VH-VL binders against Protein FAM13B (FAM13B). Designs and how they scored, part 29

Target 1, 190 residues: Protein FAM13B (FAM13B), of Homo sapiens (Human) (q9nyf5r23to212)
Amino acid sequence: IPLDELQQGGHPDNEVPFIVRHVVDYIEEHGGLEQQGLFQVNGNAETVEWLRQRYDSGEEVDLVKEADVPSAISLLRFFLQELPEPVIPGSLHIHLMQLSQDYNNEDEFGRKLRFLLQQLPPVNYSLLKFLCRFLANVASHHEEIWSANSLAAVFGPDVFHIYTDVEDMKEQEIVSRIMAGLLENYYEFF
Below, E stands for the ipSAE of ESMFold2; O stands for the ipSAE of OpenDDE; V2 stands for 0.75 times the mean of E and O plus 0.25 times the DockQ between their complexes.

## First folded at step 15 (VH-VL; framework fv_roledumab)

Design c4 (from g4 with heavy chain D103Y; at its last look DockQ between E and O 0.96; V2 from the best seeds 0.82)
Fold by OpenDDE, look of step 15:
Structure c4 (fold): chain C 190 residues (1-190), chain A 123 residues (1-123), chain B 107 residues (1-107)
Amino acid sequence: as target 1 above (190 residues)
Amino acid sequence: QVQLVESGGGVVQPGRSLRLSCTASGFTFSSYGMHWVRQAPAKGLEWVATIWYDGHNKQYADSVKGRFTFSRDNSQDTLYLQLNSLRPEDTAVYYCARDQYEYEWAPYAFDIWGQGTMVTVSS
Amino acid sequence: AIRMTQSPSSFSASTGDRVTITCRASQGISSYVAWYQQKSGKAPKFLIYAASTLQSGVPSRFSGSGSGTDFTLTINSLQSEDFATYYCQQYYSYPLTFGQGTRVEIT
């Protein structure tokens, strides 16, 4: 389902899909984020699929009773991956690749990243902002376990739909740096 | 010689539409981001819109968002600004301007300007 | 939106004078500032970018300085052809914004 069709009632304050908000709330409350490797562990595939179907059908889901944290994380990542278009639209992808030229100039890198964010559709921006806030908070409260870089490495590919990590190492690096930058400087960008 | 030439300005009543054009010459048009800037009589400069060199991404000032549409035809080296639902406060000289760097998508300074075309909205 | 506040709005000067125009940004914008000159009835002319880099073909009497929030355009020795309105502009973020302009008039 396209991201713009997932917008709840078109209300400006409710632009983030319910599934994302619900899953993130559950993770924040019950995730035990002090556990090492939590975001690197795959959830149960059957559980994830079952949860996905229930959300798609509009059924009420009790994540506390019906899910585990790894499955919830996997569900979130799967949602991002299964979007028909990445949170960062493909139309901006070519310009993201050019950001590597600005690695040694933090001002220019940040400026261009701001312009890129300002080009996002409102629903994409809201989702990215919400996700980055969540991850930035994780990094802030659990820096000894989850750095911005480590979280960026996990969620970056999902946000940008990068699937060829071996064939295009440069692309993966750029995506990771962008995502890490967003998390480390969340309040500067959002 | 690098040159931008605006056209399409005129006098229209409020609520009407007008289409402005900007024709580029002397450089590779398709390699540059482009901008529209307007200036009301005896007033300062106001940024209106920016389009990336690939023509896919656009940005508008809040004052014109939903009413103006910015487009480009790289095969014709021409910019277009469709002005809909015109208001008296839209009265201004409209300039097209080139971004200073090739193949850049983030805006920089405006290094080349057209002569401008006057749009007057009055009842 | 980032506000660019120029000062003064207008002033009179004589040929040979050292002229200084200030532009203050409402927030830090590094060096992403351009300056333009506009003569009456004409389109703006590109003078300076990156706060202090002189555009090719612009006389060396023009100079720019500043970073962060405070920027300055200086004309070392005002010439007769320099009487005009000058605008600063930020290209740090959307919306792109100009200062309100500074008119330099002949005494």
Scores: ipSAE 0.828, ipTM 0.926, lowest interface PAE 0.6, mean pLDDT 93
Fold by ESMFold2, look of step 15:
Structure c4 (fold): chain C 190 residues (1-190), chain A 123 residues (1-123), chain B 107 residues (1-107)
Amino acid sequence: as target 1 above (190 residues)
Amino acid sequence: QVQLVESGGGVVQPGRSLRLSCTASGFTFSSYGMHWVRQAPAKGLEWVATIWYDGHNKQYADSVKGRFTFSRDNSQDTLYLQLNSLRPEDTAVYYCARDQYEYEWAPYAFDIWGQGTMVTVSS
Amino acid sequence: AIRMTQSPSSFSASTGDRVTITCRASQGISSYVAWYQQKSGKAPKFLIYAASTLQSGVPSRFSGSGSGTDFTLTINSLQSEDFATYYCQQYYSYPLTFGQGTRVEIT
C-alpha cells in the first residue's frame, strides 16, 4: 500500500504509519537488543505474514502475546521492503549514486545529502527520521554489539530498495554509506 | 553569448495569474539547475524557486508554495514560472538565474542572471 | 530557515578605501556562501563562491573569507565602479537565503 495511503489510515495525530510505530515501540520495550546477531536473524515467516495481513486489514494486534523480537524486526523490515515505492524514492536514486563523487569531501557529501532529504515527500521524511532515530539509539546504547555501519548494512537495502547483482556492488556501498552517515549524525540531518 | 531573458511580467489585480518565461541561449540549458529570485521595489533579494537539471525535482520558498509552479522545457531552452493567486507582496522584479555547474543537482551559487521582468500586483 | 544578517546596512566610502562587509549566518554553514554585486536597475553580478573563491573575471581587489557563521567581503582599494549593493547568500540548505544587502555609497 502506498505510504501516503497508510498515513491516511493511521491513528489521528501520528506522523508515521501505525504498524511502524507499534512494532518499533514493541522492540524497544521488550529489549534483548544486546544480543549479538538479533537484527540478522529471521522471525518465523508464517507468523510475520499473518501479523502483516492483520495490520493491513486494520485488525488489533497484541505483539506481546503474538510475536517475539525477531518476528517484530522481520515485520519492520518486511514493511519497508514491500512498500510500492521505497522510503528514498527511485526518482532520487541517480542523484544518490552521484554522491560517490564526494566520498572524500565530508562537508559536500553532507550538504548534498541534506538537499536530497529535503526533496522527500513529508511522509517519507517522517518515516525515515523515525527509523533513523530508532537505529541511532540502538547504535548509541549498544555500541559494543551494534555499530551504525552494521545497522546501515542491514536496513540500507530496505530503505532504498537497491538490489544489485554481485557484479556491481557500488550501489550497496553508497546506500550503506548514506545510511551510516544518517545514523552517526542524526541530529545534524534531522 | 551566455544569456537569460525573462518575459511575461505586467500589472495585474490581486488574485489573478501570470506566467513568466525565461529563455536561455549560449549554453547547454538542459545540463544546469535553474532558479527564480525576486526583488521587491527598493528591497533585497528573495529566492523563490529551484528546479534541478533533471526537470522534475523542484523546491519553493514557503511564501509561494502552493501558488507558484516552476517548470522547464528543455526542447525550447525555456523556463516557466506560473504565478497563481497573486498578492500585493508578490510585487517584484523576477530574475531567472543559472546554477553554477553542469550536471550538479545540488544548488551552488548563481553565476548567470537575466535582467528581470517586473510583476506589479495592485488594487 | 538560515538567516543571513549583513552589516553594515550601508556606508559611505571614497575611492581607494578598504571596505569590509560582514555576513553572519544563524547557524553553521561551513563555507557555503556566495557574494553578489548589484548596481541600481541591474541584475546581480556573481563575485565569490565557497566563501573565498573569486569567480573568473572578478578583480583581485575583491576577496572573501570566513567559515562557520561569520563571513566577510573585502574590497581592498575601492574603485568608482564598485559603488553598489552587495549581498551574501547561503547555499547550505533550502530555503536558499540572501542577506538583506549592504549599500556602498560615494562619500
Scores: ipSAE 0.706, ipTM 0.893, lowest interface PAE 1.1, mean pLDDT 87
ESMFold2 (binder alone), look of step 15: mean pLDDT 93; pTM 0.951

Design c5 (from k2 with light chain V33L; at its last look DockQ between E and O 0.91; V2 from the best seeds 0.82)
Fold by OpenDDE, look of step 15:
Structure c5 (fold): chain C 190 residues (1-190), chain A 123 residues (1-123), chain B 107 residues (1-107)
Amino acid sequence: as target 1 above (190 residues)
Amino acid sequence: QVQLVESGGGVVQPGRSLRLSCTASGFTFSSYGMHWVRQAPAKGLEWVATIWYDGYNKQYADSVKGRFTFSRDNSQDTLYLQLNSLRPEDTAVYYCARDQYEDEWAPYAFDIWGQGTMVTVSS
Amino acid sequence: AIRMTQSPSSFSASTGDRVTITCRASQGISSYLAWYQQKSGKAPKFLIYAASTLQSGVPSRFSGSGSGTDFTLTINSLQSEDFATYYCQQYYSYPLTFGQGTRVEIT
């Protein structure tokens, strides 16, 4: 389902898909984020698929009873991956990659990244903002376990639809750096 | 010589439409982001829209969103601004301007300006 | 939106005077500020970018300074052709915004 079709309420603050908000809330409350490797552990594939189907069908889901944190995380990631278009649209991809040219100029890198973010459709921006806020909070409260870089490495590919292969190594690095930057400087960008 | 020339201005009633054009010459048009800036009579400058060199990515001022459409034809070295649902407050000289840097998508300053075309919206 | 506020809105000066125009941003914009000159009935002319970099072809009597939120355009020894309206503009983020302008009039 296209991201724009998942928009709720018509208010910018409510543009985040329910599944994302629901899963993130569950993770924040029950995730035990002090555990190492939490975001790196894959959830049960059957559970994830089952949850996905239920959300897709509009069924009520009780994550506390019906899921575990790894599966919830996997569900979130899967959702991002399965979007028809990445959270960062392909139309911005070339420009996103060009940001690497400004790595040595933080001000310029930041400025261009801001402009890029401002090009996002409202629903994309809201989702990214919401996700980055969540991850930035994780990094902030559990910096000894989860760095911005580590979280960026996990979720960056999902946000940008960069799937690791030899050809995408450079893209992977750029996406990770960008994502890390967004997390480390959340309030600067959002 | 680098030059921008606007055209298409005129007098129209509220609710009507106009299409402005800006023809570029003297530089590689397709390599530059372009902008529209307007100036109401005896008022200051107001940014209206920006289009990236790719012709796809665009940004509009809130005051014109949903009414104005910015486009470009790189094969013709021409910018277009479709002005729909015009309002009296849209009355202004409309300038097209070039972004100062080649092959940049993020906007910088406006280094080249046209002489502008006057749009008057009046009943 | 980032608001750009110029000061003063207008003033009179004489040839040879040192002229200073200020521009204040409602939030930090680093050095992403440009200055333009506009004469009556004419299109704006690009003067300064990056707060302090003089555009090629612009007389050296023009200079810009500042960073963050406070910026200044200075004209050393005002010339007759410098009587015009000056605008600052931020290109830090969308929407791109201009100051309201400063009109420099002849005494």
Scores: ipSAE 0.859, ipTM 0.946, lowest interface PAE 0.6, mean pLDDT 93
Fold by ESMFold2, look of step 15:
Structure c5 (fold): chain C 190 residues (1-190), chain A 123 residues (1-123), chain B 107 residues (1-107)
Amino acid sequence: as target 1 above (190 residues)
Amino acid sequence: QVQLVESGGGVVQPGRSLRLSCTASGFTFSSYGMHWVRQAPAKGLEWVATIWYDGYNKQYADSVKGRFTFSRDNSQDTLYLQLNSLRPEDTAVYYCARDQYEDEWAPYAFDIWGQGTMVTVSS
Amino acid sequence: AIRMTQSPSSFSASTGDRVTITCRASQGISSYLAWYQQKSGKAPKFLIYAASTLQSGVPSRFSGSGSGTDFTLTINSLQSEDFATYYCQQYYSYPLTFGQGTRVEIT
């Protein structure tokens, strides 16, 4: 279901899809984020699939009873991966490659990133902002365990739908740089 | 000779529509972002809209969002600005302008300007 | 929106004078600022980009300076063809905004 259709069903103070808000609130409430590798360890596959089916059907889900933090993280990542269009739309990807020319010019990189964010549909922007707030808070509260770079490496591919492939190494680099920049400089961009 | 030539201006009543055109020559039109800027009589410059060289990515000033539509036809080297639901405050000379760098999607300065076309909205 | 405020609004000067025009942004824009010259009844003419870089063919008597929020256009020795209105413009973020203009008039 496209992001704009998901938000059509929301209420006025809920700019992000319910599943995202619900899962992120659960993760923040239930902690355990100090563990090495937590964002790279998959939750139980049957639990994640069962939760996914219930959210898709509109059933009520009690994450406290039925999930753990690894499963919630996996569910969040699965949601991002399964969007029919990535949060950063494919139409912008060819322009993103040009940002690699500006790696050594932080002002220009940041300026172009601001223009890119202003091209996002409002629903995509809201979801990106919400996700980056969450991840930036994780990085700031757990600095010795979670860097902006490490979180960007995990979630960058999900946000762009650009995954590890030898021919895609340049794309992977720019994706990670953008995500890390958003997390490190959250209030400058949002 | 790098050149931009606007056309399609005129006098119309409030609530009516016009379509402005801007024809480019002397450069690779499909490689440049383009802009519309307007200037009310005896007033300053106001940015109206930007279109990226890809023809899909666009931005508008708040004063015209929902009423104006910017498009480009790279096969004809032509820009279009559809002006709908015109208001007296839309009265201005409308300029098209070229963004500074080829193959750059982000806006920069405006290096080439057309002569402008006058739009007058009066009852 | 980033507001661009020019001062003065108008200025009377003689040929040969050194004139300065200031432009202030409501927030930091690094050096993403351009200057344009406009003569009455004509399209704007591109002078300066990146706050201080002269466009090709612009006389060296024009110069720009500044970064962040405060910018200056200087005409070192005013010529008769320099009597015009000058605009600054930021290209840091949408909406792209111009200053209100500074008219340089003959005394």
Scores: ipSAE 0.734, ipTM 0.906, lowest interface PAE 0.9, mean pLDDT 87
ESMFold2 (binder alone), look of step 15: mean pLDDT 93; pTM 0.949

Design c6 (from k2 with heavy chain E102P; at its last fold request DockQ between E and O 0.91; V2 from the best seeds 0.85)
Fold by ESMFold2, fold request of step 20:
Structure c6 (fold): chain C 190 residues (1-190), chain A 123 residues (1-123), chain B 107 residues (1-107)
Amino acid sequence: as target 1 above (190 residues)
Amino acid sequence: QVQLVESGGGVVQPGRSLRLSCTASGFTFSSYGMHWVRQAPAKGLEWVATIWYDGYNKQYADSVKGRFTFSRDNSQDTLYLQLNSLRPEDTAVYYCARDQYPDEWAPYAFDIWGQGTMVTVSS
Amino acid sequence: AIRMTQSPSSFSASTGDRVTITCRASQGISSYVAWYQQKSGKAPKFLIYAASTLQSGVPSRFSGSGSGTDFTLTINSLQSEDFATYYCQQYYSYPLTFGQGTRVEIT
């Protein structure tokens, strides 16, 4: 379902889909984030799909009773993966690749990234901002387990819809650098 | 040799529409980002809009967003600015300008400017 | 939006004078500043980019400096063709705002 449709009727201040906010709140409240590999563990596929369908239909979901943290993380990742258009739209991907020319110029890299963020539709920007706030908080509060780089490796592919491919190693590198940069410098960009 | 020429200015009533054009010559138009800048009589420069060389990515000043539409036709080396719902505050000379570097989507300085075309919105 | 505030708004000067125009950004913008010259009834002319780099063909009496929030344009020995209005512009983020201009007038 397109982000435009999911954001309909939302409050101006908090324009992220309910499923995203609900799942992230659950994860933050129920902890366990110090567990190694937690963001790389898949929840039960049947449970995740059942919960997803109930969110899509607007049914009330009690994550405490019906989910666990791995399932909540899987729901979040599944939501990002299943968007018809990635949070960072494909139309911007060619321009993202140009950022590799600026790896050694932090000011220029940051400037271009800033212009790229300003090209996002408002709904995409709001979702990216919310997600990056969550992940940056995880990285800052659980430094021993989770770095910006490790979280970027998990969620970068979902945000861009750019997954591991032999010919796409340069794309994977720039995706990781962009995501890590957003998480490490959250307040600079958002 | 590098040249930008604006046209399509005129006098219109508030609420009406006007279409500005900017024709480029002497450079590879499809490689450059382009801009519109306006200047009200006896006032300073105001950035109005940017279009990337891809023709899809655009940005507008808040004062014109939703009313103005920027487009480009790379086959005719021409920019267009559609000015809808014109207000007296839109009265200005409108310049088109070239972004500094070819094959760069991010904005830089504006190195080539047209002569401008005057838009007057009077009631 | 990043505001660019120029100072002074105008002043009078004579040929041979050293002229300094300042531009202050409302936030840090590194060195992403350009300067333009505009004579009455004409389009702006590009002078300086990256705060201090002269565009090709710009006389060496022009110079730029600054980073962060405070930038200057200096004309070391004012010539008769230099009487004009000068604008700074930031290209750090949208909107690509200009300063309000500084008029350099003949005494």
Scores: ipSAE 0.771, ipTM 0.922, lowest interface PAE 0.7, mean pLDDT 87
Fold by OpenDDE, fold request of step 20:
Structure c6 (fold): chain C 190 residues (1-190), chain A 123 residues (1-123), chain B 107 residues (1-107)
Amino acid sequence: as target 1 above (190 residues)
Amino acid sequence: QVQLVESGGGVVQPGRSLRLSCTASGFTFSSYGMHWVRQAPAKGLEWVATIWYDGYNKQYADSVKGRFTFSRDNSQDTLYLQLNSLRPEDTAVYYCARDQYPDEWAPYAFDIWGQGTMVTVSS
Amino acid sequence: AIRMTQSPSSFSASTGDRVTITCRASQGISSYVAWYQQKSGKAPKFLIYAASTLQSGVPSRFSGSGSGTDFTLTINSLQSEDFATYYCQQYYSYPLTFGQGTRVEIT
């Protein structure tokens, strides 16, 4: 989904794209998040693509009838992956990677991360905030099954557009750690 | 010698525009984040805007958002602050200031200040 | 926005006096506080950063302390050239904010 469409499709109150809000609501209500490995299971590719097209065309989607939880999760991840730019814009990427230089200083790391978040466009910030809130809640309510780290490992690469190539392993570690930090300290950053 | 020199101030009517400049010398300009700070007559200091050393990331005070535009030309070692839709409350001495650490994107304290340029908005 | 409440707004002192200016942040900001001195008609001068680190070239009679929400600038023995207005600043997050200033006047 193009950024322009992302902006147009935002919820009036949260500026979060409808698809994201809709999918997350469905997962929270019907996801059975107590199941192990739920976020690691891939949905049906055809179903995901079909749902994507319907959302893109503005068609009404009934996720309860037309989707399963794995497909919904995959749809959410796919949405994040297919953004023209990552939720954290490219202009901030180098600075994001530089955060790793402050791992040994929690205060400085947190401060810089806050500044980075404050540079996000409103729609990006809202999306990230919404997503992190969702994941943080999952971690909080299902701590025995889903840790912040495990969720960060799944969604971090999608949020930051870091792929699984060998050359990106270092960056993947960085964004996963950053994501985990955002989830563990959600109320501090958001 | 490290120096910042502001220019472009003047007297304008409300609704008009001004463009301020800040010329840097004595240091590697492109390595530093830069800031604008203003001070109304007999008032305190107010942060206006920050631009990172990358020249892309900027932040503005709410009081000037949508009206002021911060930019930099690293080839000319110069900062620019475009002041649009000026209001009487924008009347102030405008200072440019350097961030204290080179090659640091996050803002810190302001270690070098210019002498400031006066902007007066009055009918 | 983080509010920096500076106190007092002004006071009179004599050379040789120990002077203390306080700045309180509306929330915890660790040690990300700077202090500036401004003389009449002049640009601010950088004095202290990281709450307690003295900028190079600044006389040792100046000192800063504090962390979290309460910060202080101290001039151990006020000199004639120290009569000025002082400002605290936080650089913990946007918007960057200053205290209201403290004018130190000569008695």
Scores: ipSAE 0.900, ipTM 0.968, lowest interface PAE 0.5, mean pLDDT 94
ESMFold2, look of step 15: ipSAE 0.744; ipTM 0.909
ESMFold2 (binder alone), look of step 15: mean pLDDT 93; pTM 0.952
OpenDDE, look of step 15: ipSAE 0.884; ipTM 0.960
ESMFold2, look of step 16: ipSAE 0.747; ipTM 0.914
ESMFold2 (binder alone), look of step 16: mean pLDDT 93; pTM 0.951
OpenDDE, look of step 16: ipSAE 0.884; ipTM 0.959
ESMFold2, fold request of step 20: ipSAE 0.757, 0.704; ipTM 0.919, 0.890
ESMFold2 (binder alone), fold request of step 20: mean pLDDT 93, 93, 93; pTM 0.953, 0.953, 0.953
OpenDDE, fold request of step 20: ipSAE 0.850, 0.900; ipTM 0.937, 0.968

## First folded at step 16 (VH-VL; framework fv_roledumab)

Design d1 (from c6 with light chain V33L; at its last look DockQ between E and O 0.94; V2 from the best seeds 0.84)
Fold by OpenDDE, look of step 16:
Structure d1 (fold): chain C 190 residues (1-190), chain A 123 residues (1-123), chain B 107 residues (1-107)
Amino acid sequence: as target 1 above (190 residues)
Amino acid sequence: QVQLVESGGGVVQPGRSLRLSCTASGFTFSSYGMHWVRQAPAKGLEWVATIWYDGYNKQYADSVKGRFTFSRDNSQDTLYLQLNSLRPEDTAVYYCARDQYPDEWAPYAFDIWGQGTMVTVSS
Amino acid sequence: AIRMTQSPSSFSASTGDRVTITCRASQGISSYLAWYQQKSGKAPKFLIYAASTLQSGVPSRFSGSGSGTDFTLTINSLQSEDFATYYCQQYYSYPLTFGQGTRVEIT
């Protein structure tokens, strides 16, 4: 389902899809984020599919009873991956990759990244902002376990639809750097 | 030489539409981001819209968002600004301007300006 | 939005004078500032970019300085053709914004 079509099912105070907010809230409350490897552990595929179907059908989901944290994380990642268009639209992909040319100039890199973020549709921006806030908080509170880089490595490909089996390693590096930058400097960009 | 020429201005009633054009010459049009800037009578300059050289990415001032549509035809070296639901406060000279650097998507300064076309919205 | 505030709004000067115009940004914009000159009934003319870099073809009597939030345009030895309105503009982020302008009039 396109992201803009999910807006009606989003949080009333923002444009973040309900499933994303619900899952993130669950993870924040029950995730035990102090556990190493939490974001690298894959959830049960059957559970994830079950949850996905329930959310798609508009059924009420009790994540505490019906899910585990790994499955919830996987569900979140799967949601991002299955978007028909990545959170960062394909129309910005080439320009995003060009940001690597400005790595040596923090001011220029930051400026261009801001312009890129300002170019996002409102629903995309809201989702990215929400996700980055979540991950930035994780990195801030559990920096000894989860660095911005490690979280960026996990979620960056999902946000940008970069796949290791298909995409160039350079693209993955760029995406990771951008994502990490967004997390490390969350309040500067959002 | 490098040149921008605006056209399409005129006098219209509120709620009506106009379509402005800006024709570029003397440079590789498709390589440059382009901008519209307007200036109300006896007022300052106001940024209206920016379109990247790719022709897909656009940005609008809040004052015109939802009413104005920016586009470009790189094959014709021409910019277009569709002005819908015009209001008296849209009365201004409309300038097209070239972004400073080719092959850049983030905006820089405006190095080349047209002479502008006047749009008057009045009852 | 980043607000650009110029000072003064207008003033009178004579040929040969040293003229200074200031521009303040409501937040830090590094050096992403441009200056333009506009004569009556004409389109703006590009003068300075990156706060202090003179555009090619612009007389050397024009200079720009500043970074962050405070910027200055200086005309060393004002010439008769320099009487005009000057605008600063930030291109740090959307929306792109101009100062309200400074009119330099002849005494």
Scores: ipSAE 0.869, ipTM 0.950, lowest interface PAE 0.6, mean pLDDT 93
Fold by ESMFold2, look of step 16:
Structure d1 (fold): chain C 190 residues (1-190), chain A 123 residues (1-123), chain B 107 residues (1-107)
Amino acid sequence: as target 1 above (190 residues)
Amino acid sequence: QVQLVESGGGVVQPGRSLRLSCTASGFTFSSYGMHWVRQAPAKGLEWVATIWYDGYNKQYADSVKGRFTFSRDNSQDTLYLQLNSLRPEDTAVYYCARDQYPDEWAPYAFDIWGQGTMVTVSS
Amino acid sequence: AIRMTQSPSSFSASTGDRVTITCRASQGISSYLAWYQQKSGKAPKFLIYAASTLQSGVPSRFSGSGSGTDFTLTINSLQSEDFATYYCQQYYSYPLTFGQGTRVEIT
């Protein structure tokens, strides 16, 4: 299940696990990305679990015939959630939380975030870059429907494995703002 | 008085290894990021490696990546640089340097420097 | 990697002269630029950070300026102890890079 077991080869730039590439390409080609609520709607749970099991076993999956866009989005999100280590490793989380102290200094915030991204394992960086490219493109279609902030609120917890309870709300907000910054300034950071 | 003292330099043949040490005193070592910088004879300064105050996060220059390993022992206020597979172009004075601010993981300027230890790799 | 290019590589000067050293970054680094002084056979000495802020204990005859890609170190009235090599260094991103140095020599 670990990211490094999913990838073999010397090309870490845009190489991501097959399931991620396959699902994202499907969503981009078939998505109707302007639909309100698209990223907030859960796919059919039985369909998502069945597709997940087939990808895990290495079986061939035809998303056009077997899925719909909500199920593909759910599958992507569950893939991120189920990684044994988050895309942004837990070892960096305390440093990422400290970035909140620099919210009023855009140059320093951006510089520190850049240094943190340079600490990522190559496979994690490639996945984060691929995901942020996808989400930034979604935001560019209709900001009033899918802003960087709204997409960051959905995917930030999945990338960091930081989910809401009463005591985690500050962390959720920090994570969302970091993700939104990556989406709004994609080409500055990637 | 704030001080950094390097040791462990010497003359070795290509392909051999050395381990450099840097001992800190006069400040809270565990709060600071630290760096290694080298200077070949009659040449300029070259950044070699950085280690964050947490001891886990490290970065290396491309010229040494995979051959050098930077570590710290906060209980002994000491840095280590393991130099493996040494090449003639690694010949330099090696300085350890303190990052400017305590409790900051991101690099800033280098405010305290040791006097350096000489590594000579003769082919 | 961000290349740091200093100009000139060397020059001769006399006590009392005003000296200007230029450092150019290959891309914008905001003000994340430091200056160091190194005398022959000695470790570098920290002078300036954030492009223009003097480190404590550095004589006021030293000053720095610039932002983005173009930076300057100025010594208003050279003293005998200022004959040295000067390095700029960016701390905007890894790898942390230095300029090649500028030697200030006695005529």
Scores: ipSAE 0.737, ipTM 0.905, lowest interface PAE 0.8, mean pLDDT 87
ESMFold2 (binder alone), look of step 16: mean pLDDT 93; pTM 0.952

